# Ledger of designs, part 24: VH-VL binders against q17rb8r558to768

Target 1, 211 residues: q17rb8r558to768
Amino acid sequence: TAELSHLTKNVPIFVCTMAYPTVPCPLHVFEPRYRLMIRRSIQTGTKQFGMCVSDTQNSFADYGCMLQIRNVHFLPDGRSVVDTVGGKRFRVLKRGMKDGYCTADIEYLEDVKVENEDEIKNLRELHDLVYSQACSWFQNLRDRFRSQILQHFGSMPEREENLQAAPNGPAWCWWLLAVLPVDPRYQLSVLSMKSLKERLTKIQHILTYFS
Short names: E, the ipSAE of ESMFold2; O, the ipSAE of OpenDDE; V2, 0.75 times the mean of E and O plus 0.25 times the DockQ between their complexes.

## First folded at step 9 (VH-VL; framework fv_romlusevimab)

Design f5 (at its last fold request DockQ between E and O 0.86; V2 from the best seeds 0.81)
Fold by ESMFold2, look of step 10:
Structure f5 (fold): chain C 211 residues (1-211), chain A 119 residues (1-119), chain B 108 residues (1-108)
Amino acid sequence: as target 1 above (211 residues)
Amino acid sequence: QVQLVQSGSELKKPGASVKVSCKASGYTFTSYAMHWVRQAPGQGLEWMGWINTYTGEPTYAQGFTGRFVFSLDTSVSTASLQISSLKAEDTAVYYCARGPYDYGEFDYWGQGTTVTVSS
Amino acid sequence: SYVLTQPPSVSVAPGKTARITCGGNNIGDKSVHWYQQKPGQAPVLVIYYDSDRPSGIPERFSGSNSGNTATLTISGVEAGDEADYYCQVWDYSSDYVVFGGGTKLTVL
C-alpha cells in the first residue's frame, strides 16, 4: 500500500555520508549490521533506508535523505555492493536502535510552493541565472575533475520545465550540491531548506566563491 | 533442498583428537557462514564460533580459542571441527548450523555428532 | 558478556496458550530468533526477527519483543509441542552469538 511505500516509523538509518534527492549513491557495505539492514529491506519489500551523516551530539544528523535500492549484490567476502538513488528528504523526530544500526521516526520535507505571480517570476529569473552560472562553472573545470564527476555522479540533470513541480525542487540543484566541495554543515543546512529561493541563493553564493 | 549432513558419532579416550565434518548440499556453500554449536548432556546450546566459507577465516567464541579448529574443504562443500587433547568435559553433541553473513538466524542445522570422551 | 535469561520450565495444559520469556538488557533493540529442540533432535528455527515465521511453522507460533523481554507464544498447545525452546540474539558489540539457557515446555 502507499503507507508501506511512505515509511515514517522505525526507519533504518545508514550513518555514513550526505545523500541528496535524485542523486545516485553507490555503496560498499562491510559491516554486519548494515548487511542485515539491507537484506531485511529486500526481504520485506520496502527497498529503502535513510542516509544521514554522523553527529557527535545525537549519533546522526537531524536531517537526511531516503535511499531507494535499485540493485544489491551480497558477497560472501564481507561486502555488499548496493546501487541506490536519493529520494525524499526528511527531518528526524525520534531516534532508536535495532541490531546495532540506528533507526528513526521521521517526517518528510517538501518545498513550500510560492504562489505570488511576482515571486514566481523572480524565482524563475533567479533559477535561470544560477543554472547558467552552474553550467559555466562545470564547463570551466579542469578536464580531470569534470571526467571524475561524470564517472561518479553522471551528467548534470537538464532544466525542468516546471521548477516547482517536484517536491524537492529541480534535480540539478541536488546534483550540484553533491559534486561541490563544500563543508558538511553547509550541506546539511541546504538539505533542510523548504524554500527553493533560499536554496538557489545559497547555491549562487557557493558558485561565486569558486569563480 | 538445503541439507547439512554430519559425520558419525565418536567414542574417544582423553588426550585423543576428533574431527567432525559437516557436508552441505542444496545451496551455494560459500554464500552462507557455517557455525558450530555445542550441547553437553542435559545442557543448553553453546555457540562455539563460525567460519567464513568464502575466505576461510574462523572466529572463535571465548573459551574455544585453543583446542578447537574450524576448517573447510570448499571443493566438497564441507566444514570441519577438529578437537585436540580431548577431555571428559568435551563430551557433547556438536552441531553445524548455517547462517547469513550478518546478524541473522540459523535456518538449517546438521543432525548433530555425539562425541563421548571416557577412559 | 551479554546474557539472555529464560525460565527453566513452563507447564501448560493442552489447548491452552504457552508463553516463554527471554530476558535481556534492552533486548528490544535486538532481533530475537527462537529454536525448538525435541528430545534427541537438532534445533529447528520457529521464529526469527522477533515475530517472523519460517515456511512450515504453524500460525499458532508467534513472537514479540519490546523493552527487556522477548516472548515466544504458542497458542492451542499440543503434546507434540513438548520441547526445549531457546532464544538467540547477536550481541552486536562483540559480534558474538548468545543463546538463552533454554526452557522446557511440558504439556500436562
Scores: ipSAE 0.737, ipTM 0.884, lowest interface PAE 1.0, mean pLDDT 92
Fold by OpenDDE, fold request of step 12:
Structure f5 (fold): chain C 211 residues (1-211), chain A 119 residues (1-119), chain B 108 residues (1-108)
Amino acid sequence: as target 1 above (211 residues)
Amino acid sequence: QVQLVQSGSELKKPGASVKVSCKASGYTFTSYAMHWVRQAPGQGLEWMGWINTYTGEPTYAQGFTGRFVFSLDTSVSTASLQISSLKAEDTAVYYCARGPYDYGEFDYWGQGTTVTVSS
Amino acid sequence: SYVLTQPPSVSVAPGKTARITCGGNNIGDKSVHWYQQKPGQAPVLVIYYDSDRPSGIPERFSGSNSGNTATLTISGVEAGDEADYYCQVWDYSSDYVVFGGGTKLTVL
């Protein structure tokens, strides 16, 4: 989104679940520290914070995704429902703390572009194949699960003509990663990848496993 | 315009009770917590605790449990502090202060209520 | 309990810069708010979240916070700035709001 700035120092970190580029991530905020974090994000105009999963060794994972605040609904008792969407991926460089919530110095992740024509062709073929497999997987899900996914994550994004237009690659890959019933650590490994080919390969492996 | 208007000065005997009121206006009363701060003569600010203006749940700082009671009358956007079994050391100015539900800054204060406990 | 330490008094000549410190263990990991209190009046918020200034507060007032010390800076001090100043933080370990002891600023 246009409102997402390049905040890299002392980025507030919400430690909770996985977040992904372009994927909506609604949050129910009730802890004072996170209420404060959200309020400050709005007041300062950044309207963004990082999302990382918990890590037993380092408090939170080394990789995460920025969340852009689209809307905040404040409840009368001080709680809030925060409508957010995934932005840029990041790697944690340094960890800190502010008012009880975690902060981090970060660097943003962007995919490495493939420039060789043959490699681009191969990447396209792989992309199309995996997309088809993903569609098949989703269509073969039980109605109950399919409905739940659609309700929470929306429809699977369409294929893009230019696979390398966005720094995070095609949106459908992140959507799929969000809905696949895999271990968060597995999802995290994919999130950290800067190669679309590698992500597609790993996603394909998962799809094969569930097929 | 946000305003917190407190009740007038009180002179009480030891052992008596006093109730200080804080009427809020100019904003949605339940959208902010109400904090209470004590200031003894010639002394600094001392946080007493706060009350959730929506749920009515009070939280008291250490040293302000038992004799101190926070309460609400939401129908008139009023928070109250009741002190029972008054002691001489309770002589102070008592302030209500508005704050967010995240223990942030106190952006608006009442004018203060002087409570004097004397024999 | 978490403790904030302020100097009891600071003196400054008119037009000069006053600096009031607030010390606390790892206070840089906390947001510091500052209040001005003139004699016989209620406290007024002058700085919040280390360095933000509320509407109506002159630009002469600024704040910083790092390490173990937060500082309220008042440039171009005026006679009207003579007051007590208090720093305040939230101790998220105990869920207590903590005030410093206050600093009396005297304008010479």
Scores: ipSAE 0.901, ipTM 0.955, lowest interface PAE 0.5, mean pLDDT 95
ESMFold2, look of step 9: ipSAE 0.719; ipTM 0.877
ESMFold2 (binder alone), look of step 9: mean pLDDT 94; pTM 0.959
OpenDDE, look of step 9: ipSAE 0.861; ipTM 0.927
ESMFold2 (binder alone), look of step 10: mean pLDDT 95; pTM 0.961
OpenDDE, look of step 10: ipSAE 0.866; ipTM 0.929
ESMFold2, fold request of step 12: ipSAE 0.696, 0.627, 0.635; ipTM 0.869, 0.843, 0.846
ESMFold2 (binder alone), fold request of step 12: mean pLDDT 95, 95, 95; pTM 0.965, 0.965, 0.965
OpenDDE, fold request of step 12: ipSAE 0.899, 0.899; ipTM 0.953, 0.953

## First folded at step 10 (VH-VL; framework fv_romlusevimab)

Design g1 (at its last look DockQ between E and O 0.75; V2 from the best seeds 0.75)
Fold by OpenDDE, look of step 10:
Structure g1 (fold): chain C 211 residues (1-211), chain A 119 residues (1-119), chain B 108 residues (1-108)
Amino acid sequence: as target 1 above (211 residues)
Amino acid sequence: QVQLVQSGSELKKPGASVKVSCKASGYTFTYYAMHWVRQAPGQGLEWMGWINTYTGEPTYAQGFTGRFVFSLDTSVSTASLQISSLKAEDTAVYYCARGPYDYGEFDYWGQGTTVTVSS
Amino acid sequence: SYVLTQPPSVSVAPGKTARITCGGNNIGDKSVHWYQQKPGQAPVLVIYYDSDRPSGIPERFSGSNSGNTATLTISGVEAGDEADYYCQVWDYSSDYVVFGGGTKLTVL
């Protein structure tokens, strides 16, 4: 069966950690089921699969992020190193199984645009404030931790002129969410939000806590 | 071009041993697992197990433990199946087949080796 | 152990469509591969992962898989299609590869 790049049915799900839009997510794959999943994703041409955290009740969380395969290095022992980056967020509608890995019917999430000029202004102000707080937080980290973050996630993305240009909002928000040492459940709640204002508010709260 | 070339037909007596070889070429030997499949006369395909061509670790299906041994000679990209204490029931065609390490499809097969056990 | 069930034989007239089934419990949750074996020859992969065709396999060969039944469909059957066909899955619960019993396709 030919699969499309933006499939919403029977999307293969890698159950592991949180993934976020635009954030790199390198993977070391050694289980046969996921080896198969990755190989299949390449063969079908989609080069995508969903990432969800584990959930005790439902096997995996109700929300996740698509991962785009940029590169796969197959090792001689059957393992693979997979270079991926976060794409679209999604909500799980239905769960399934295929060759031992989870699948899902999904719907993609996009931010709701703010149209009111006053609201846009307020959103910009909030955005700038939280961005500054984020920068301060990161700069105040110990060198060791800062280096680790930079090595793993790269540099914090710059501010965008148009906060609503991307369907997932500013990239730095996701970067920050990925590097903040918070519970995955909290991260998941932010991932599921369709309001940039709400995400910024949550992020600000976290930053305040760690300040 | 990917090829799996197996050793020639064998005629053995009960109690004897036989070693079937499968030489791979046209690809990196260690990047694919080697599976063994048995087919008795007039019967279907029966999976015997597989060997990790990188680590050398064999995995045997139920019913193929003890007398059946998978081995490798990586220097010549060759997998081998040894059957000891041969029985009449071991009379069959034995195939090697290449497969990924994810238990996917067998995309290339050896030509098969007929082993006949007769008193 | 996981079991795949195939009909022992299927007969079809030239130019018609042959359908070979492979039954298994929740087989739809597994990827099914199909092999063609002609007399005195090694098996040849004709369908993999339910419906994909290897290079060199005619478009006449197609596959589907849902529920408890996978199906190999051969449209416009030719005399050269007469062979034994085997379905195969990986049982991820036992880590066993499982073959069906095989189906002899006869072209009338």
Scores: ipSAE 0.871, ipTM 0.932, lowest interface PAE 0.5, mean pLDDT 95
Fold by ESMFold2, look of step 10:
Structure g1 (fold): chain C 211 residues (1-211), chain A 119 residues (1-119), chain B 108 residues (1-108)
Amino acid sequence: as target 1 above (211 residues)
Amino acid sequence: QVQLVQSGSELKKPGASVKVSCKASGYTFTYYAMHWVRQAPGQGLEWMGWINTYTGEPTYAQGFTGRFVFSLDTSVSTASLQISSLKAEDTAVYYCARGPYDYGEFDYWGQGTTVTVSS
Amino acid sequence: SYVLTQPPSVSVAPGKTARITCGGNNIGDKSVHWYQQKPGQAPVLVIYYDSDRPSGIPERFSGSNSGNTATLTISGVEAGDEADYYCQVWDYSSDYVVFGGGTKLTVL
C-alpha cells in the first residue's frame, strides 16, 4: 500500500541535470532543502528520487529519470556527497512542493517491443551499424577527452545479445547520450522516446554531425 | 546518550555582559548545528539563530545582530552565547537546541539558562 | 516574513481528544514539528515531519498537515499532558526558523 503511493505519488524531484537509465550521476548537494530530501529518502527506506532539468514554462521538465541512491556521505560542513545511478524513466503527471523542493506524481516509461520478424532484423542491422559508429567515434577522440569520459562514466557498455530484453533498451545508448555534447532539448526528446528504432536513429544523426 | 548541559543562571545589571555555555555529549558535535532560542517570562519561543559547529559560521535571526555573539570551543564540544550591553528586556531563559544541517527538527534541548537583568 | 498562528489556549476534559491548530499560508508545503513544554522545563519534541512520532512519545499523540492548517491531536488526554505546545517550520525562502505563538492546553 505505502509502496504504491511511494513509487508514483509525491515523488521528490531534484531539479538540476539530465539523468539516464544505468548511468552514474554523482551529486554534490549543498542546499538545505535537498539535504533534507535525501536524508528523508534514507530514513523511509525508499533510497530514490527523481531527477529533472529545469523548464522555463513549468519549473521542471515533463520527463525525467529516477536516481537510485548507492551511497551517501552527510558532511558536517553542510555538504552531502551522493552516489547515484539512473533507473526508470518517467513522465510527470502533476507537480507539487514540499520544504522548498519540487514533487511530482509520475508514470513510468518503458520501450514498446517490436514483434515482427522483418522489423526485428532491421532493428538489429540499425543497432549494429550505430554501435559501430559509436565505437569509432569514441576511439577517435583526443586522448584527453577519452580519459575524462572513462574517469567520469567508465567504459562504454558492451552490446547486448537481446536488444529488447531491458525495459529501456541497450545500456550503451544511454551511456553515449550522457557523454555526447548535445543540446538539452534534444537530450530530453530522446529520454521520452519509447521506440528503440527512433532512439537509434537520433543517435546516428548525432554521430554523423560529429564525424 | 545525547545530552546538552547549559551553564547556571545569572543575575546581571544593565550594561554588563553574560556568557551562556552549552556542553554537548553523546554524539559527534560537528555533525549537528547548534541553535539558540530565547523565552522571555510568560512568552513564547523565539529563535535567535544558529552556528555551524564545523565551520564556526554563525547565522543570526533578525533583531539579534549586534549584541549577540555565537561561538564554539569544539575541543570540549561546547557552544556559547555572549550577550553584551545587557538591557532589562534581555531577561529570559536561553536554550540551546541541536538540529540537523537541513530543514529538520530540534530533537534535543539544553535545560535552559535564566538570565535576569535588573537595576 | 512567514507567520504561524496558534490559538492561545485549548481546554479539554480528561479522556477526551485535544486538537491544537497551527495556521500558515500553504503550511501543507512545509514540514511541521511540534514541541511540548511543561512549566519550568525545556521543550520536548513530540511530532516531527508533520506526523512522525519520536521514540518514547505515546501513540495518542498524532499530527496532520494539509492546505493552510497543521493539527496536533492528543487522544485520551491525561493530566500530564497539560503544557504549552508550539508548532515550528522552516521558512525556506529566508532559511529562518519560525515558531508559532504557543497554545496552553488545560485539562479540566
Scores: ipSAE 0.641, ipTM 0.841, lowest interface PAE 1.6, mean pLDDT 91
ESMFold2 (binder alone), look of step 10: mean pLDDT 94; pTM 0.959

Design g2 (at its last look DockQ between E and O 0.80; V2 from the best seeds 0.74)
Fold by ESMFold2, look of step 10:
Structure g2 (fold): chain C 211 residues (1-211), chain A 119 residues (1-119), chain B 108 residues (1-108)
Amino acid sequence: as target 1 above (211 residues)
Amino acid sequence: QVQLVQSGSELKKPGASVKVSCKASGYTFTSYAMHWVRQAPGQGLEWMGWINTYTGEPTYAQGFTGRFVFSLDTSVSTASLQISSLKAEDTAVYYCARGPYDYGEFDYWGQGTTVTVSS
Amino acid sequence: SYVLTQPPSVSVAPGKTARITCGGNNIGDKSVHWYQQKPGQAPVLVIYYDSDRPSGIPERFSGSNSGNTATLTISGVEAGDEADYYCQVYDYSSDYVVFGGGTKLTVL
């Protein structure tokens, strides 16, 4: 079908919650439209669908994250238990509908790499500073909250040697955004960023707010 | 091998009742919904409704909410259609067909059961 | 209340291409399934999800769906393709199943 030609056209969209690259997103699916959407993704071999939060004016937000299906349990009563993890981020170009669920033509987002030697040094310094702040914040959480995060999200990813190697930037940034209780619109703005410097700066502001 | 085997044809008088059975084999019975489809002589396919084989909850198409009853016996992987107070216009072939619990296709059908209602 | 419209019949010469249409308001927004029914037999699935082919169905069967029209295409038509063909969708506002009226394919 058109939804299966090019992973960027007529992409199936689950309108529900915020998803981030590398972060698990477990789902319970009851609605026939989303059960169909997931079963088709498996049958076609794409094993992916987009996740977007709702939007009052446009049905769903202008930015989202692809979810890669790791495992699906189709229950006899028609429910699905879906184990997913975040993949590529995207911008919505055009909205559509299929079988009662939303679709989109999308454009994938990647970070813009910094190549100037002095700017790379400054970016590394900022990264290491904010990473240290995130570790301190996590270690200073009350035991109950830290245990809940570890149980649900796992441990914070270790820092990466090459902070520009991944097209979405360091995984720990996305893990941190997933565990922090911030407004979805703020989360969406960070999801859309192509500058690692801007993302780190926003994370630093969030950590200061929760200090 | 997935199979849906229906009970034999029935010749009935107006006012009688009939029960059409559909026995499933070769798959997990409760993993698929069971649909009922009617085809009157010389006519097309008419969807009558479906039954959730896990919960037993039926859904009837408009026009089939009275004399038509869907039921299950999960111990023998069987879905049934009961038609009461038979009328001449109930003369048709009745099919069971399995479908997924979504907007998916009917991939396996029973062979059909002809119910003839005449005086 | 959702309605599917099919032509009552289509005639095609052997070896030619048959096209059977299924009309509906915004049917391109729905997944269309197609069934073949030979005389005295139960329907069999030949196309699902607009264009997907079940195992065992020849490649000469294909489907498309856009706008207000879905089409079942049978290339290289054979005498064994003579049958009634039904399109089917779900009306997702009610979750009800809707069949088209059927098209008799004749191979002359």
Scores: ipSAE 0.607, ipTM 0.826, lowest interface PAE 1.7, mean pLDDT 91
Fold by OpenDDE, look of step 10:
Formats: C-alpha cells, sequence, structure tokens
Structure g2 (fold): chain C 211 residues (1-211), chain A 119 residues (1-119), chain B 108 residues (1-108)
C-alpha cells in the first residue's frame, strides 16, 4: 500500500490534457485502461492519479499535476464521469506501464520561498499588477467566452493575502493559466516553474499578447 | 447477494446443439461484462470470450468462432452460450463469470454446466 | 500470444508456506489475478490486482508481482487449501484474457 497523500512511486498517469493545482478537471473516461485506472484509484483509497499531456518523444510530458478524485459516476456501459481537482505538481523521474496505462515515479514540486523583505514587496507589487491585468482581460472577453469559462472552470479565485502560504502559490494564477488560450507547451513551462515571480512574469507576457 | 446460476448438465450427440444459460442476480446485470470459460476434463481454464451485457456485442477468443454464440436476454438478466455442431472435443464444463468492463478480475462465477458429447 | 507458465504441482506440509509462481514476459506490467478451484467446484477469486484480497479470503493468502514472475503465497497452509490455483491476466496487445496452466497444491 502506497502512501495515500504522497504517492510518488508507480503513480498512474492519465495522458490527456493539462491539469493545474486547485483547478477542476472533469473527465469522461471511456477507454478500458483508464476505466481500470480510476477503479483502482478508488479501491486502493488513493483517489489520485497524475495528469500529463502527450509528448511525442516520451509518451507524456516530464511535468504534470496530480488529480484528486472528488466524485465518480459509473455509467451502465462501463464508462465513467469523474469529478477531479488539481493537486500537487510533479516532475517525472521514471516512466513505466501497468495494464496498458502509463505510470511514473515522481517528485513533487513546490515553490521556492522568497525570504528577503524587499523581494517580497516587489513580488506583491508584481502579483497585484498581473492580477489586475488578468481581471481586465477576463472582463473584456465576449460574454459567450466568459460564460463558457465560468461554466467549465468556475470563477477566478480571489487574491491571497499571503502569496507564499500554499506550496503552489496563488490559485488564481493556475485558474488563469487554465483559461488562457495558449499552447500546452507554454502552459507546461509555467507549470514547471518553482518561482512565483517567474510564473507571474510569464503570465503577464501572455496577457500583454492578448490585450 | 451476487449470484450466477447456470442451467443443468447436458448430454448431446455429435452434430447436435446445446444452449447453456447463466442467470445473474443481486446486481445490475448490464454493469458488468459476462465472460465464458471452458474447462475440459482434467484440463485448465480456457477463456472463450465475453459479451457486453449493455450493448449485446460479443467477442470471441481464437478457436471459439463460428460454432459458439453468446447472447443475452436482458429482461431476465440472462446470458447464454450456444454451441452448434457439437464435437466430442466440446465435452467440458462451461462457466460464466462476471467481470468489469475494464478487463479486471472475475469476482463471481457460475456453478458450471457440464456438457457431454458422446455417440 | 501471451503465455502464463505455472508449475504443474506444488507440495507443502501443513502449517508451512506454499508459493505458487506464475511466469510471463513483463508480467509485472500486468495485473495478476488468482483463482482457487477445488475438485468439482467453480473457481473462486482469492487474489486480484497482484496483492488485493476479496472479502472473505483469509489473510494467509497474499500475492506479489514483479519482473517476470507473479507469486501466490499461502502461509500456514491448511488441508482445506488443497486445490488447483490459476493465475490470470489481460493482455492488451492481443485483447485476450489469459489463464495459466494451473498448479495443483497438495497438502502433505
Amino acid sequence: as target 1 above (211 residues)
Amino acid sequence: QVQLVQSGSELKKPGASVKVSCKASGYTFTSYAMHWVRQAPGQGLEWMGWINTYTGEPTYAQGFTGRFVFSLDTSVSTASLQISSLKAEDTAVYYCARGPYDYGEFDYWGQGTTVTVSS
Amino acid sequence: SYVLTQPPSVSVAPGKTARITCGGNNIGDKSVHWYQQKPGQAPVLVIYYDSDRPSGIPERFSGSNSGNTATLTISGVEAGDEADYYCQVYDYSSDYVVFGGGTKLTVL
């Protein structure tokens, strides 16, 4: 039995799309291998699996996000609708296979904390600026797109008072990354970053591009 | 309680046909696939194939095509195996077994049906 | 076709530990299920997904799977454990369910 909260060995990997911390990721599972994966995740009690995008060279990307199963609805024909939410980010250390689906040994990613007071101040300023830009971007979207985003991803999370309270930083950054219409490779680069400053800078560039 | 109850023993002559039934109870019939497994006298278990109880689509293992037909009567939660043009080599115990649609384990088995083909 | 190899027979004294192996190419990449079959009875699932036990199966039954070999272990063997044991996998490449040849466990 693997550690339920910190599974790092032979983690089952769903190869599909990008997933992000705190961001809901509903899935419609119809392939037998993934049906099995989901069922096993529930049976073992972990209720977690990794999500990675496909990679032409390595089968799946070197970075991903754990998904926490909140609810599973099994359909009569064996398919399932799975309600999941993003958890911890991870880097792939080793790839494997189990019953036709991919597995991985992983290490979890956490942000590097900034300790310098001046740096913290600067980080706060950058954070607030980018947040405002994000809000502006979202508000300027056409109603149709805004509604679709809200339906699929929910509302944009509010700003946190403590930017370093969570190991993955502010939740709104991940929400924004999920809704921005950018290439998965770009999103992946941001996902892999352990610096909030770097993520914010990258996100700001994207927002500027779409402004 | 989950149960699979199969029809009784059959004695047939070569060239005849036989139909073995497997009635399921205690669970939603269409939520699990039904597999068929053959066991000749003194031999091991041999997978014959399975039928999707929701769609009715059968899948046959190699060696079990043509004379072997899987069917369903969902109204009575029953899966059936029909063997036509029976041969002496068809003499065996036939089992139905419940399995998930993810090709996992067979958690429940019928009691088996002995089919004897003799002249 | 994928093939599972079991020893035809294993003998063990009461109270001792029996180990039944199931060999297959990269079987560690597959989930192995084990069935017990007593004479004149239908098979009973005793281990599923390498090491999990169904409800009602004694803790004496355990399983492992790595590399090219899966193993069913029965500790504290009892006379009632005398039976045929079959390993089983699903092969995604061929889309076939595959059984091992079975192992007769004799309690001496």
Scores: ipSAE 0.824, ipTM 0.917, lowest interface PAE 0.6, mean pLDDT 95
ESMFold2 (binder alone), look of step 10: mean pLDDT 94; pTM 0.959

Design g3 (at its last look DockQ between E and O 0.81; V2 from the best seeds 0.75)
Fold by OpenDDE, look of step 10:
Structure g3 (fold): chain C 211 residues (1-211), chain A 119 residues (1-119), chain B 108 residues (1-108)
Amino acid sequence: as target 1 above (211 residues)
Amino acid sequence: QVQLVQSGSELKKPGASVKVSCKASGYTFTSYAMHWVRQAPGQGLEWMGWINTYTGEPTYAQGFTGRFVFSLDTSVSTASLQISSLKAEDTAVYYCARGPYDYGEFDYWGQGTTVTVSS
Amino acid sequence: SYVLTQPPSVSVAPGKTARITCGGNNIGDKSVHWYQQKPGQAPVLVIYYDSDRPSGIPERFSGSNSGNTATLTISGVEAGDEADYYCQVYDWSSDYVVFGGGTKLTVL
């Protein structure tokens, strides 16, 4: 069998909502096809499946995020509560079907590293600026919304010293993207980007809009 | 240890009724669906339908509606199949089989109950 | 209705490899389960989800599924492997469990 951590062929796809790297994504699974999918993911040992939003033209979006199963609670009636967290981003290469749920051949996405010192400096400055804006935005939210976000997504991740240490860039960017009330298509565009600079720029634009 | 134990062989006349029981043990009864499979003499396996052991809702395959009734007694972890107005063609071995609610494999089977319908 | 097609019989010499096929339209898009049934006994699950083996089933039993054909492979066939074998799927379109017609494996 393929390496469990790098499954790229016939990846089971949960078609539902957006998922993001490092962001928790709890699921309530009640459809039989997805019950099966979850069960198989556990049995095979992969404990992973892909999450994609629906697409009217292609059944599901061309980009998604892998979800790592941390815990599964099986309910007596066959439903399950699944504790998952976002892993690697991916692009869909080929679509398929298995037992009523979608599958895909995928390639994983990683950020392109910036090597130029000046560019790194500029990137750091942009990062810090947008982070501050994000913090301000979150702090200015009404208490009830802030509490809901904290309950569902957890606290905003701290800034990283090395912005390029993780293949997906800073975790707080994904957290913020998950909590921002923007259209899934917009979120999807950000998810597909391999440039941290581009992601930060878009995030900044969104923050400015909601400020 | 998971076990499905079915009731004993039955000999009935045409027009009579029979009730086959399947007692489950070794697992949470309501966590798995119970399926029924028929096998006529010298023939293959034929799926009859299943019953949701949690809700009690039965689903019957085509050809097994009307005279066939799935039921439960959850207090004793028992599923039952009742066949009314028995016909000679109902002569077969009837199996209960455990399956997940996701329509996966039948991992445990009863030993089977032979029902013979003869005048 | 979805139909599974099995050969009625397969013969194999002891120690050789037996292959039992199960044909169905786009069966590769379905998980195939296999059952062994010996005379006078209930069916026993030997392969599930195309290629997985339940606990207690020998490694000699394997399965594959692609395109329009699923295959149960029994390597190093023993006399005790003589039985009827059934493939089974769930058809999501009709919500029916479907069995193949069964294959009688004879060990020569």
Scores: ipSAE 0.836, ipTM 0.920, lowest interface PAE 0.6, mean pLDDT 95
Fold by ESMFold2, look of step 10:
Structure g3 (fold): chain C 211 residues (1-211), chain A 119 residues (1-119), chain B 108 residues (1-108)
Amino acid sequence: as target 1 above (211 residues)
Amino acid sequence: QVQLVQSGSELKKPGASVKVSCKASGYTFTSYAMHWVRQAPGQGLEWMGWINTYTGEPTYAQGFTGRFVFSLDTSVSTASLQISSLKAEDTAVYYCARGPYDYGEFDYWGQGTTVTVSS
Amino acid sequence: SYVLTQPPSVSVAPGKTARITCGGNNIGDKSVHWYQQKPGQAPVLVIYYDSDRPSGIPERFSGSNSGNTATLTISGVEAGDEADYYCQVYDWSSDYVVFGGGTKLTVL
C-alpha cells in the first residue's frame, strides 16, 4: 500500500492537456493504450496517473500533475468517461514507455515556505491584492462565460487563512489558471514554480493582460 | 458466469462453406471484442482477427482477407465465423475468445470447433 | 510485423523449476499474457500483464518481462503442468494480436 500511495517510478503518463492540483479533469478515452492504462490503474488499486502536455523535443513536458481517478463510466460506443481531479505536481526525471503509452520516473513538487517575518507580511499583502483582482475579474465576466466556468470547474475556491499551509499553495490560484486561456508554455512555467510569490506575480500579470 | 459456447464440429468437402458460431453469456456482449483464433493439427495458435461487438466492424489478420467473414447477431449475443471455398489447409480447431477494447488478455475462450475438410 | 519466439520444448523433472522464454524486440515495453493449453482443450490464461495471476492459478506460476525477453516460471513443477504454453502481445502499429509459436513443457 505505501508503494501505491507514493508512486514515483514508472508512473503512467497520459499525454494530452494541462492539469492542475485540486482541479477536475474529465477525460474521454478510446485509444487502446490509454484504455489499458486506466483499466490497469483501477485493477492495481493505484487509481492515479500523471498528466503532461506534449513536447516536440521530448514527447511530453518536463512537468505535470497527477490525476486521481474518482469514477469511470463505460459508454456503449466503446469509449470511457473518466472523472479525475488533480493532485500533486511533479517533475519528470526519466522517460519510458509501456504498452504504447508514456511512463516516467518523477519527483513530487511542493512550495518552499517563506520564513522571514517581513517577507511573510509582503506575501500576505500581495496575495490579498491578487485575490481581489481575481474576484473582480470573475465578477465582471459576461454571464455566459461565468456560467460555463461554474458548470465545468465550479466556484472559485475561498481564500485560506494560512496561505502557506497547503503543499501546492492556495487552491484558488490553480482554479484561476485552469479557467484562463493562456499559452501552454506559460502554464507549464507556473505549474513548475515552488515560490508562491512568483506564482502570484505571474497571475497578476495575466489578470492585467485581460483587463 | 461468463461462457462462450461454440457450435459443433463440422466435416466438409473442399469448395463448401462452414459457419462457426460462438454464443456468449454472463456479461454485456458489446463491452468486449470477440477474437477468432485458428489452430491447425499439431500447430500453434494463429490469430485470425477480431470484430467490434458494438459497431460490427471486423478486422482481419493478414492472410485472412477474402474467404473469412466475421459477423454478429447481437440480439442473441452471438459472433460467427464463416469460411467459404474451403480448402484442405482450413482443417483446424477454431476458437472464439473475448478480449477488452485495449491491449489486454483473453480471459475466456470457447471450447473450440473442429472443422475437417477432406475429399 | 512483430515477431515472438519461444523454444519448441522444455523438459523439467518433477518438483523442479521450469522457465519458458518469449523473445521479442523491446518486449519489456509490452504487456505479455501467457496461456496454458492441455491436449484437446482450449487455452487457459495463466499470467497476464507480465506477472499477474488470474484467480485459481497457483502461486508457483509467475512471470517476468524486461528488455527483449519475457519469462514464465513454474516452480515445483507437477505432472499436471504438462502442456503447451503460449505468450501473447499486441503489435501497437496495427493493434494486431501476436502469439508466440508455443513451448511444450514435458515433466520427466
Scores: ipSAE 0.613, ipTM 0.830, lowest interface PAE 1.6, mean pLDDT 91
ESMFold2 (binder alone), look of step 10: mean pLDDT 94; pTM 0.956

